# VHH binders against WD repeat domain-containing protein 83 (wdr83), part 5

Target 1, 315 residues: WD repeat domain-containing protein 83 (wdr83), of Danio rerio (Zebrafish) (Brachydanio rerio) (q6dh44)
Amino acid sequence: MAFPQPRPQAPQLPQHLWRTVDCQQGAVRAVRFNADGNYLLTCGSDKSLKLWSVSRGTLLKTYSGHGYEVLDADGSYDNSQLCSCSSDKTVILWDVASGQVTRKLRGHAGKVNCVQFNEEATVMLSGSIDGTVRCWDTRSRRMEPIQILDESQDGISSLKVSEHELLTGSVDGRVRRYDLRMGQLQVDYIGSPITCVCFSRDGQCTLSSSLDSTVRLLDKSTGEMLGEYSGHVNKGYKLDCCLTDKDTHVLSCSEDGHVYYWDLVEGSLTLKLPVGKAVVQSLSFHPTEPRLLTSMEGRVQVWGAEPEDAAENES
Key: E = the ipSAE of ESMFold2; O = the ipSAE of OpenDDE; V2 = 0.75 times the mean of E and O plus 0.25 times the DockQ between their complexes.

## First folded at step 1 (VHH)

Design o7 (framework vhh_ozoralizumab_d1; at its last look DockQ between E and O 0.02; V2 from the best seeds 0.00; counts 0 for: pae E 12.3 > 2, unsure alone 63.5 < 65, placed apart)
Fold by ESMFold2-Fast, scan of step 1:
Structure o7 (fold): chain B 315 residues (1-315), chain A 129 residues (1-129)
Amino acid sequence: as target 1 above (315 residues)
Amino acid sequence: EVQLVESGGGLVQPGGSLRLSCAASGFTFSRYAMYWVRQAPGKGLEWVSEINTGGSNTKYPDSVKGRFTISRDNAKNTLYLQMNSLRPEDTAVYYCAKEFTYYYDSTGKLSEAEYFQHRGQGTLVTVSS
């Protein structure tokens, strides 16, 4: 009688290429998993937003309505709505099933770099080169924002929402954390233009990447720098960074055609994943599984922790 | 939407003076540095003056230094350019422009903000004998 062997305790890292998707959108400016990780969104320089199946690699729907390139997008928790932002200075709310524009929101003075729903999808938050974050009610027919946050000294490059907190990164070299319930603001001075911000999965830390080729992990309660990650190339491009689904590793895109993985606690380089010969600009990590999306030029690659064939035979 | 409306241009003789105004709307005027830029017929854009958020620091290129004065009224959301001792070489369309220090361009690469990125329709200044 053999006892079931426990699965390996080592963290699983997505390093096996499952598929490459030619998005046919020109350049893919951002790639994002949807809320449950079953679908992916691609933001095209051709002005389109596209929705794809992760498991099949097939195009499901194209969303057309922006006047210039799409720079970011997000999906609602129930898969009923998408939001996107563009160089056309607008934020669009879309109905997923019909592919129709629900509303097109104007007010930003310049291109909109980033957009996200809150957890309940009752609010969209958008960040622009105009230095403002705008908060929009998804349920109202109002076209004006419910709140404008203008504390930034220069353009907003990245934002993330977690429960009652908003995190922003700016080209002014500052990461700002707003408590949306208490009206409190914490500012962390980094000193180089911020490219990306995110929260740890446990909500205890913030992660930021900047043009000094450095990714930093800060403790939210103390403001203490817990980790610093370097060795990649980030000197000129707005590159994404993230944490793994279980907060074991930090990931960053790189201008050298790789995604870098560092052990979160040790800060040591664990993996230098080759993607290709161009700038890897955007990535997205699956919400609950060790799966990664990367974008380079006009293509998206889907990465898993095990070969695709082995994963498909799990029951 | 950022709107900048310039006024005060016209025809003036060499040695004359003009005062340009720029009415700003659609953004928090007091939070941004402001610029005057000009474009002579058939030439590129030329930086003319800049002013910080509070109006305490101003800068000029040598071509206009001592002749032009930039100022702002944050309560009225208005930018001004006082032009004295005008020369035929000052003939141009004058634009007011709003600052950003840096932005990520269409390829995602960091680019220095161009003075003309958020400019108005312009006002024509013609200096002729």
Scores: ipSAE 0.227, ipTM 0.633, lowest interface PAE 2.7, mean pLDDT 88
Fold by OpenDDE, look of step 3:
Structure o7 (fold): chain B 315 residues (1-315), chain A 129 residues (1-129)
Amino acid sequence: as target 1 above (315 residues)
Amino acid sequence: EVQLVESGGGLVQPGGSLRLSCAASGFTFSRYAMYWVRQAPGKGLEWVSEINTGGSNTKYPDSVKGRFTISRDNAKNTLYLQMNSLRPEDTAVYYCAKEFTYYYDSTGKLSEAEYFQHRGQGTLVTVSS
């Protein structure tokens, strides 16, 4: 009698609201988990970055120094540094503990839409409406970028770094994958302005969202379209998309106040998460747990797979 | 094996028109963006056109914009390039491709050489009075 192999528990998706945080930053343009997922960063139209405890929802630190709205941010692997970018055309490196500006980097000709550390946090990469990606040395006193990538024919909307690879999405409708070790650039034509890009966790696929209200999964090596996900509304805003921690589902923000979950393989809508009545602008999935951050207007929400009370009883 | 077979090239007078075809096999054609590239005598490869998987979006360089039209029939696994108002400078071997890759030189700069993986043998277009 073959013991029925326990049906693989359907991946638990974050659908339970744990908490809502009023950020008091005006519009929150980006929400990001830090490297370990214990903290979250909010980028505000009030020109500030804020660091919050995920578990408590309490404000820990405010980072002030930008001259205009902050559009994106990232934390270093060791949680010692933050980087941010702004409509003021600058990229800032912050000391997390002191809250001080370590470096304010100038060079972009337009607003900077996206920023991320490399794995070792030795380099910050920023993408701008000026069509360039700039690489900045975090260790050097030199204020000049160490590298400028200017292949894009329009603004860079999103970028992600995975190991030695750089992924960019552009308003020109192209996804660009840079293999810095191989010295190669692969270009995938999507045809619609890209709003967000990311790697799958296993690094084998790329995900891109675009203003045609479609999210696409590509094989990173071949450029083959593996999946298309639709049903959400993405026509006028730069919205975030991502994969779950286990690469089982695709997520996208939507202008209709929802976050959409699709099965990665089947492409079917699994969950339509009601966040609110306004545009869900940004989302971030926890690096290792089924937790989700969403931003809408001036509020950030933390979502879990189980009710919050149940999660505390298991830890 | 990936196969791309271009056809439709020939001799045409300035101002004339040609329609190129590319028959694709050995891969799921509908899952790839497709490209036309050309190589003029003594010159490197030049990107001419691109089309997304569904065919709803296209892009052209300024050199051919308004004159060339890329299209596709996914049911027939065929890519097309309608070329109108042809000019002598359009003289080249035309290739269809499913991948677009650039290489960087040792200095970290993109090389002028465009690499298109899995292109066909090409079809010659000669524009001459």
Scores: ipSAE 0.838, ipTM 0.920, lowest interface PAE 0.5, mean pLDDT 92
Fold by ESMFold2, look of step 3:
Parts: sequence; C-alpha cells; structure tokens
Structure o7 (fold): chain B 315 residues (1-315), chain A 129 residues (1-129)
Amino acid sequence: as target 1 above (315 residues)
Amino acid sequence: EVQLVESGGGLVQPGGSLRLSCAASGFTFSRYAMYWVRQAPGKGLEWVSEINTGGSNTKYPDSVKGRFTISRDNAKNTLYLQMNSLRPEDTAVYYCAKEFTYYYDSTGKLSEAEYFQHRGQGTLVTVSS
C-alpha cells in the first residue's frame, strides 16, 4: 500500500499575542514598522509621534512638533530620518537621533492623511483631504513641494511608493498608479471610497480596501480583478489592509475588533484574529517575518506565529 | 439619513460678495466639524474652509484667506460661507461637507474616518465681468 503523503502545511500566520504596549498617546491613529522591522512608530491623537523597539517593547524617543493629531508616519531605510503628517496640515521631517524637526512643510489646504519616503529617502510624498499628493525634497532647504498631483476629485486616503511607481487611493472611489519614469497614469475605478492601498511583495498586484467592506486584489499590468475579500466590517473608518510577508494571505482591519485573514488565491477566510472590543484602526506587517502590529484605541499589540517565541529580536 | 442642502449661489461681478448657506439634517450637527469645498469646471475638489464643532476655530487656504469667512449656527443646524472680494478664479460649484466620524471626545479621542463622503448637491457660484 502507498505511504500517505503529508498534508501541505498552512503558512505560519501571526496569531499569538507577544506583547501589549500602552502608548499613552491618546488614540493611536497609525502603527508602522520601520524598513528593517526592528522598530515601530506610533502616531498619537495627543499630537506626538513615538519610536519603540519591537523586540523589547520599550519607548526610545518621543517627537513633538505637530499642532494636532499625527495621522501617519514613515521611517527612512537607514533609520536616520522620520516623516510624519497631521491634522495640522503639515508634513514634518525629523532627525531620529536628536529628535529635532529638520523641516516643517506647509502647503496642504487640509488634513494630511498619509506620508511615505521613496526608497532612497530623497523625497517624501504626502496625501491630503485637499485632494492633492505633494512631493517634497528631503535633501534641500526648499520649503515648497517639487511636484503637486491634483487628479483626484476628492480626498487622498492612502499612498504607497515602490521604486518608480506611486499608488494612491481616494475617497472618489479610484485607485491611481503613477509611473514616474514614463509619466503615465493608470486609473482603476472601484466605485466606493478607498481607505488603503498597497503593492504585493512581488510588485505584480495592487490591493485596495474600501467603504463597501471589500478588499480587492488587481493585476497591476492588466487591471483584471484577481480576488475579492469580504466578511469584515469597513463602513466608515479609514482602515489598513496588507499582504503577508510572502503574499500568501490578505489582511484587513475591521470595525468589529478583529483582523481578518483570507487565503489570497482561494479567497476563503483563514483566520479572524480577536484584537479587542473596539475598531482596529491600523496594522503593519513585518517586511520579512510573520509578525503583525495592530493598533486599537491607545494601544499597540505585537503578534507572532508561535506563542512562546521570545528569543527573536532580543538585543 | 444625512442631508446637506446648499443655497445662495449665483452670478456676481468681480469684487462682489455672496453668502452661502447649508441646511443640515439627519445628524447631530453640533457634534461635527464642517467644511466648504469647491470644484471649478474641469478641476479637482479644493478645500476652502473648515470650522470646528463650536465655531471658535476656523481655517482657510491662502487662496481665500482674508476674503472668505466660515461660520455656523448650531441652534439652526446651518453652516455659512461669507465670500467677499470675489475673483473669476472663485467660479465653482460649492459644497458643504460633514466630517465623517462618529463623535468628538472631550479627552481628545476621535473616531477615525475623516473623509468628504457626505457633501450636498452644491450651489453654483459664477464670477464674471
């Protein structure tokens, strides 16, 4: 008789709580891994930005300078700089080590919802409820944007930068992809206000979440819809979505206090992670490991694939 | 159901004034920040003013600062925009918009989802010599 083949093993997913951090920042509007996944940023409704060690769970520095709540932040690839954006309509470039403001950039006519460095950290990109994306030079003393993108018919909710491409999501129900080398623009009409956009890890797909409680995966080159993921609650909040470190699963925050995981190919629900009893507002997936950050109210939780995996990331 | 009804637009000469009104219903008006936004022909949506829940904090882009004044009457559920020294560049459909959140918390906690999803049908302002 033939020997049974082992069942294929499911990919490891971060489902075990490693730690909870009470950030003491009011509501945490966004949580972000840095580029190497060793640090995390928290964006507080109390106007502060904080940097933490992921492995130790310890506060490393607090950045003060915004006049209202901080809505998003990003760290440079070399950990030397941070950028942040706020309801005060500004973008700030920070020196990580000193905690000093390097630049405080004005120009947006409304709250700034999203901000990210390009790969080389020579440029910051910001998106605002004023419907514009603005591009800022990090290396010069220039205080004006070097480029303004105004194609959107309503506010910008999310943006991501990859190599020579810029992906944006708008309340006008459109996902826009700019090819910065060729000067081309591709528009995908979703039909419901967009809350978050991202690229797949291999760069061949785009993912978008929208206020019809649906996450959609599209082929980047053709615009063909490859997957549609629902069952969560996303009706009024700007919630994050992402792909796992190996593009095996789609994740979304939910207003019901869970993070939802779907198998990317089959579209079936794999895991409904109970984070808490309030809106899960933000998430961030580790760049290379099965590790997840979640933000709910004033706290951040770190999730790993194994319940007693405590040796990794120790200093 | 949230309803916002703009009125007070019309044709005006450069240098003239108009006062726009927005009648709000279907929500507790005093709990939300309110916005005026505009859309010129062939252009994207432009924010032109913001007012906090109590009416004590107002904000404007440089393009209209000093010429436009936002105000609200929470007893009448009405938002206003006083537009003075109008220019041809101010020609647009003007929309009243509600902040898309559940509520403000006096401790500084906010429900998140700050989008212009709830805006009215608009009122046309034309500034022409």
Scores: ipSAE 0.000, ipTM 0.277, lowest interface PAE 12.3, mean pLDDT 85
ESMFold2 (binder alone), look of step 3: mean pLDDT 78; pTM 0.777

Design o8 (framework vhh_ozoralizumab_d1)
Fold by ESMFold2-Fast, scan of step 1:
Structure o8 (fold): chain B 315 residues (1-315), chain A 124 residues (1-124)
Amino acid sequence: as target 1 above (315 residues)
Amino acid sequence: EVQLVESGGGLVQPGGSLRLSCAASGFTFSDYSMYWVRQAPGKGLEWVSEISPSGGKTKYPDSVKGRFTISRDNAKNTLYLQMNSLRPEDTAVYYCARSQTRYDILTGEPLEYRGQGTLVTVSS
């Protein structure tokens, strides 16, 4: 005698709009959850970085100091510091509580497209159209980078750090993985300008988005292509891609006003989420919960899984 | 009307040689860095070689360094890859690709990849 196995529950996918935030920053170039997912960061074409409460949708603080558009930002694991980068060619380290610039770092020869702390927030890594990644010590007052990585043949569009590994995406069509301890470099050739890179949550795969309107999943150690995701429009914009909190789905922004969700293994389109009638530029997936941030023009939308009945106080 | 047409692939014995060609048209060939990339069965795209617009600078990964030579003839709008000491691991479809100059990727144009590729099979 055999019993049928219980059907696994479908993963919760964020597709219900919880709130819309009018950021009042011009265009929002990047939106990012902080490390614990309780706050969000918005990078404005008005030169400001803003910190918001996810639960309330309210502005908590504005960070002013950049000379041109803010293109990316990251928060430290302990919520004490922010870093940001700009078209003004600088990287800024901020004190969260005071809103003050701790340090303004110069050295890049062009726009700085991406920035991130390492896990301990002891180093900031920045990537520029000048083709370099620069590593900056957060704890010292040194103005010079502690390391410059210049293997890229064209601009750096995206970077991610995980433990001792740095992953970069370049306009030269290559995804590069650096072992920062051993000084080893692995290169995967995609063939179109890269717009976004990230690691899978389990650290076994890399994901890249490129201007050929394709997102690709590669095995990190071998470079074998495990998945390919298409149907969206990405021809001219630096659009974000990511994985869900449980690595079940791949997501991409799109120039057609949607966020696309594909099943990771099957590569089939699971959901085409309508955001609006303009380019969806940036997204960020919550670190532990099925919650998504999207940016389109001057607005950020917060998407959650289908809500359970809200337990508001009964009279 | 950018076109890249690869040729020269085929079946070859281990230790043998092949020369691949790429005929470029529809753009000013001498203004662009050019690339050879390959895709082995069941693998992702692998960068094979790179050449500057003038041909004065070339770059190779360690897997092919000393065995493969990239060159270009800007008068003929043609890119070449000379492959020597071929190994079974070199079995792949080989593609010719054009790079872009540095630009703001928010408004940039895609790297063009026009060829169907040419199959190189190194007998096991």
Scores: ipSAE 0.000, ipTM 0.186, lowest interface PAE 16.5, mean pLDDT 85

Design o9 (framework vhh_ozoralizumab_d1)
Fold by ESMFold2-Fast, scan of step 1:
Structure o9 (fold): chain B 315 residues (1-315), chain A 126 residues (1-126)
Amino acid sequence: as target 1 above (315 residues)
Amino acid sequence: EVQLVESGGGLVQPGGSLRLSCAASGFTFKDYYMYWVRQAPGKGLEWVSEIYSSGDSTKYPDSVKGRFTISRDNAKNTLYLQMNSLRPEDTAVYYCARGPKYSSSWYTGQNAFDYRGQGTLVTVSS
């Protein structure tokens, strides 16, 4: 006989509301953690991008320069720069500390739905309803893109970058994965407009959500479908999906006012988190800890796995 | 050149078992979905089994589910079909077929393939 080993600790899921932030930006179209998870970005229908402290819930800086709604944003790995995109058809590169526009990039023929830095923050990638992805050099004063990807047959709704790979989701019902070093393209046909794409934390899988109220997990190397998650409502809105910090669960926004959590392997619904009585539009999961941001109308909710730490509000 | 060579077919009594093999060459076998398809005398091609490139996921039609098992050895570039509880209606030429390398077609329920072998005959008496 042998002594039994301790059971693995159950995954912690963020389901305790720590705070609600009234962003004063009209509708919050996207909410994003920064690279280290200490700050959050909110993209407003009032044309502003705002930077907030997660621990204090306080506004740190407002970034003004867009002509219409801000639809997405990202922060560089070193917290020195932000990028944002807008229904004004532009991409803006910002200096975080000064709040100044470093560059305002034009070229897209329609609203820009998504934007992200590559890991080194040397390139910004933007996706538009014009059906193109544009790659912009962050270090150059050049106003033209260094590359345009136009294989999509309809608008780009979502993109994510991981290492040398670009993942895009399109209204044409296809998820595309570009190997930017090899010049190769792989296509997965879902058949319903894609609302969000992302990579798993380990980089081995891709996740997509679509207007058939279904979230799908694929093995990146093979294209094999590993999981399918449903029960939520996603029929008309561009809603976000993601994975937990340790890839234990899949999450999706929902038009019914909840965030749905499914066990990644089993596909079973683990938690139906009530946020409120309106569409939950956007979410962002902390890079290393069980913390979740959700946006609903003009407010952001910060969720943790346990009750709020009293020390966070002392300084 | 892509080559798929089936073996293991033969004459078997009802209730018997056979294991089919397919030796693949001319491509990176581990990257492709693989199929077994069959054609009974005077009939069209019928899909029998599907295996994803990782080997972790398989699909079968109701006609063979629980009786047939598809598997693969990516180190040996070989595809297998274990056939148990064989019935006279299983009499057919069995083909190994290569699926797509990266494909969205499985989200639509399609079982497309681009190459198949020469086939191996399985005859189940009476």
Scores: ipSAE 0.000, ipTM 0.101, lowest interface PAE 18.8, mean pLDDT 86

Design x1 (framework vhh_7xy4_2; at its last look DockQ between E and O 0.46; V2 from the best seeds 0.00; counts 0 for: pae O 9.9 > 2, unsure alone 64.0 < 65)
Fold by OpenDDE, look of step 2:
Structure x1 (fold): chain B 315 residues (1-315), chain A 126 residues (1-126)
Amino acid sequence: as target 1 above (315 residues)
Amino acid sequence: QLQLVESGGGLVQPGGSLRLSCAASGFTFSSYAMAWVRQPHGKGLEYIATISSGGSYTYYSDSVKGRFTISRDNAKNTLYLQMNSLKPEDTAMYYCAKDESYYDSSGYLPTEFDYKGQGTQVTVSS
C-alpha cells in the first residue's frame, strides 16, 4: 500500500506583518530587496537612498548625492555596490561599505525611472522618461553609455534583466524584450501604459502591469497571453507587480491600499492583503523565501508567511 | 536658451471655450513631460494637467477633469490645452512648464517648475 504522498502544502503567502519601518525619507518611491534578501533598500523623495536590515528593521547606511528624489535602486550580487536613479536625470553607482559615490553618470534627458544591474554587476541599465534605455559600464571611467536603446516611443517606466535578456515596459503601451546576445527584439503590444515588468523566476514568462488595472502574463517565446489578472486599481500611478519566489502567484500593488495575490494558473484572487488606506506605491518579493516588502507613504512594511516569532525559532 | 511661450488666452463668457498653445525652444521637447499650471490672482500655483514625453499618458486635476484636454505635437515643439465649459473659477494666469512632478500616496504632486513661460491670461466673466 503506497503511503499517500503528503499533498504538497499550499504555498504559504506573506500575510503576517512582521514590522513597520518609518523611513524618514518623505515618500518612499521604491522598496527593493538586495540580492540575498537580508537587506532592503528604500528610495526617498528626500533625495536619499537608505539600506536597512530586514531582520532587525534597523538603518545601516544612508546614501546621499542625488539632487532630486530617488526613484529606483538595485544591489549587486555580492552586496558590494548599489545603483540608483533619480529625477535629477542621473544614475549613481555607490560603494556599499563607504557610502561613497563611485560614479555619477549623466546623459539621460529626463528623469530616470528604473535601474538594475546585470548578473555580474558589470553593467547598469537605466530607463528614462526620455524613451531610452542606457547601459553603463561599472568598471570604466568613461562617462558615456556603452549602448543606447531608443526604440520606445515614450518613457520607459520599468526594466528587468535576466541573464542575457532585457525586458522593458513603456508608457507607449509596449513591452520589449531584447536578446542582447542574439541582437533580437520582440515587441508585445499591450495597448495601455506599462507601469511595471518582470520575468518569472524560471525565465519563461513575462509579467506586465498597466494603467488599465490589468496584470498580464505572457509566454516569453511566443508572446501568447497566458493569464490576465484584475480586481485591483491601477489608473494613475506607476505601481509594481511581481511573482512569488516559486512562481505560484502574481502580486500587484493597488491604489486602494491593498496588495492583490492571484493564483498564477487559475487566475483567481487568492488574497487581498490590507496594507493601509493610501496607495501602495512599491513592492518587492524575497528572492528565495515567502517574504514581502511594501511601501506606502513614508513607511515600509515587512511581511512573512508565518508570525515573526515562529520564523526566528526555525533559524 | 530654454524658452516657453504661452498664447491663446483672453476674455470668454462662462460656458465658452479656449485653446492655449505653448511654443517650446532651446531644449529637446520630445524628451520631457510637460504640464499646464495656473495661478489665480492672489493665490498660489495650481496644477492642471500633465502629458508624458510621447503623449501616451495624460493626467488631470479633479478641478478640470472632463473639461480640459492636454495634448502635444512633438514635431512642432508645441503643447496645447483645450479648455471647454469654462467657469469663472478658471480665471487665472496659465503657464506651461516642464513636468518634474511625481506621484505619491496623496496623488499627483507638482514640484517646483524650474522653467515656465511668461504665461497667458484667461478671464472667464459674464
Scores: ipSAE 0.006, ipTM 0.350, lowest interface PAE 9.9, mean pLDDT 90
Fold by ESMFold2, look of step 2:
Structure x1 (fold): chain B 315 residues (1-315), chain A 126 residues (1-126)
Amino acid sequence: as target 1 above (315 residues)
Amino acid sequence: QLQLVESGGGLVQPGGSLRLSCAASGFTFSSYAMAWVRQPHGKGLEYIATISSGGSYTYYSDSVKGRFTISRDNAKNTLYLQMNSLKPEDTAMYYCAKDESYYDSSGYLPTEFDYKGQGTQVTVSS
């Protein structure tokens, strides 16, 4: 007699709408989970940043202080601080609980497209249309950046930071990875304006989206292309891409109102999620659960792998 | 004082070529996307071409695609428009425009412009 093999579980991809939030912020340019996935940030074209409870769908706080649309934001791992960047050429550091501006940092010569804390939230990194990445000390009263990276030949569209590495995407068609510990720079030439970059969850690959309507997966150490994903529309918007919580699928926003899912290894389209009839501007994948945020116009939607009624029975 | 000064317009025969220039001052030219727009007499403004702040990306309207070339020299704070194979319907006042909403790293298709100069007239006729 023999024991049966364990039954494989079906893939769990967010495709069921749980919640729609009308943010009342004009267009939502970026939506972001916080580090534990219990809260979300919305970056409004009306100049506001808002913090929401994911599970309740309720507004927790509004952060006002930018003079133009908010383009990106990030939360610190301990949930005590937020940073944001704007078309007003500034980076703002916020105290989450009080809603007060801690620092408002000027120096970029054009709109600031992306911002992120390092893991300890001791610095903020920002990327701008002016072609620079700037590193700002969160604790110092000095208003000057502690580091400026100016290798890019055109605007910076996206950045991500992990431990000792900084990944940037530029309109000059290049993805750059800075190893700040070793002082090294690796440049990968894509050939089309980059709109979003990120690391794989295992840290071994990079993902980039570009205005040739193509998302590419590269081996981080060698720069070899491991995958290429297309069929969506990305021709004129800074759209987000990401990987699922377990690195099984590649996702991209699209100008046709869908979020596209591709099998990471096979490269085949798995799901074309109908979000709506306008540009899907931004997305964020939950750090540990099959849960997705999307923004389209002034609305944010929360998607789960099962209908919400079924999920509630799990208590 | 922010200033955009267009030049290089004139009279030209159909099929001819012309190169427009735009001298920029009073702002950090290399940090902004730039555009050319035109206004035929008695008509509204028409988008022609745009170029990213570093010059790495260009976009053209269908009416000029393949005939016009936008370029910039960030060291000289100058924007250019090379116009080839000119047609009578290209007759218009041409303006240089500074455009924060224009396509650079934000991914916008251009629809409006923050500031434009006084213009230079291009007339294409036999």
Scores: ipSAE 0.211, ipTM 0.639, lowest interface PAE 5.2, mean pLDDT 87
Fold by ESMFold2-Fast, scan of step 1:
Structure x1 (fold): chain B 315 residues (1-315), chain A 126 residues (1-126)
Amino acid sequence: as target 1 above (315 residues)
Amino acid sequence: QLQLVESGGGLVQPGGSLRLSCAASGFTFSSYAMAWVRQPHGKGLEYIATISSGGSYTYYSDSVKGRFTISRDNAKNTLYLQMNSLKPEDTAMYYCAKDESYYDSSGYLPTEFDYKGQGTQVTVSS
């Protein structure tokens, strides 16, 4: 007989709408939390990148320089820099405070679908429909990439960086994991165009979504399929997927206007969150708290685990 | 500068086959998804099929699925459409289209095209 240990708190899921932000950018192609989760980035079909306060829902700055739609963006860990990519085939490095273009990087032969800083913000990685990933040094004045990865047989749809590893998703139906230090490549064959890839928070698993309306969880080291999540609609759109801040649930956007939440281990549908009557295209989960961003048409929704009033009174 | 030149159309009996070709120039063909669209006389454009930049993914409208096959040869800058089991309803001007929207968050299915060629006429009649 032992005394009861403190009961672990049940997972908190963001299902309470805090605010809807009208971004005034045409369609919002991607929505992203910044590194600390205090700000959000919106990538517009109007060619602009915008930075917003999560807590206030207010526009802080507009970044103008791309010649076509902005398709993805990322913020550096110290909030000093942004990177973005566009249908104009360029990657732009921005100074956050001034709003100035630091560098406009050319070399991709087609649209650039995804971009991310490494953890230290010393490298930007960009993925394009031209089938290449390009690695760019953020600190040098060199305009050429330091490395080009061309193992993909079709367009790169999504990429994520964790420590020394790069994860890519391709239209060729393969998820690729590159060890950037060792030059090693692991390939997992899914068989349908990949729309999004991400790492689990613990770094042990990879998650991918594909046009067969299926999200898959694989063990990173073995490639063993640990989970499969379905019931949503993903047949024609490049939709995002992610994991919760504590790896308890898998989330996916859906063409039916909902965000789907599945229990990671059981694979059971936990929540079908109604967002609206259009395609939910992009989502981003807060790095440390149960907070979610969703984009639908020209609007971003901010979701919390409890009503906003209760969250504002926490100290 | 940018050119798309369709060929291979003609008159065919119901149940027959035709192979359409599109010769592309003036852009990096291997970096773009390509589509076939058609327009019946006096009607709007109808999307038929798309193929990814590397050829790994194809998508077909329900009206042609199982009858038409889209393919590409990036070394020759050429797009193809193999049309089998042709029906009178397939009668249209067929256009090759360059797709700018295929690989972004707006969708993988093309609903808008940034360029199309002069077309090749397909007539299915007995």
Scores: ipSAE 0.466, ipTM 0.754, lowest interface PAE 2.4, mean pLDDT 89
ESMFold2 (binder alone), look of step 2: mean pLDDT 78; pTM 0.780

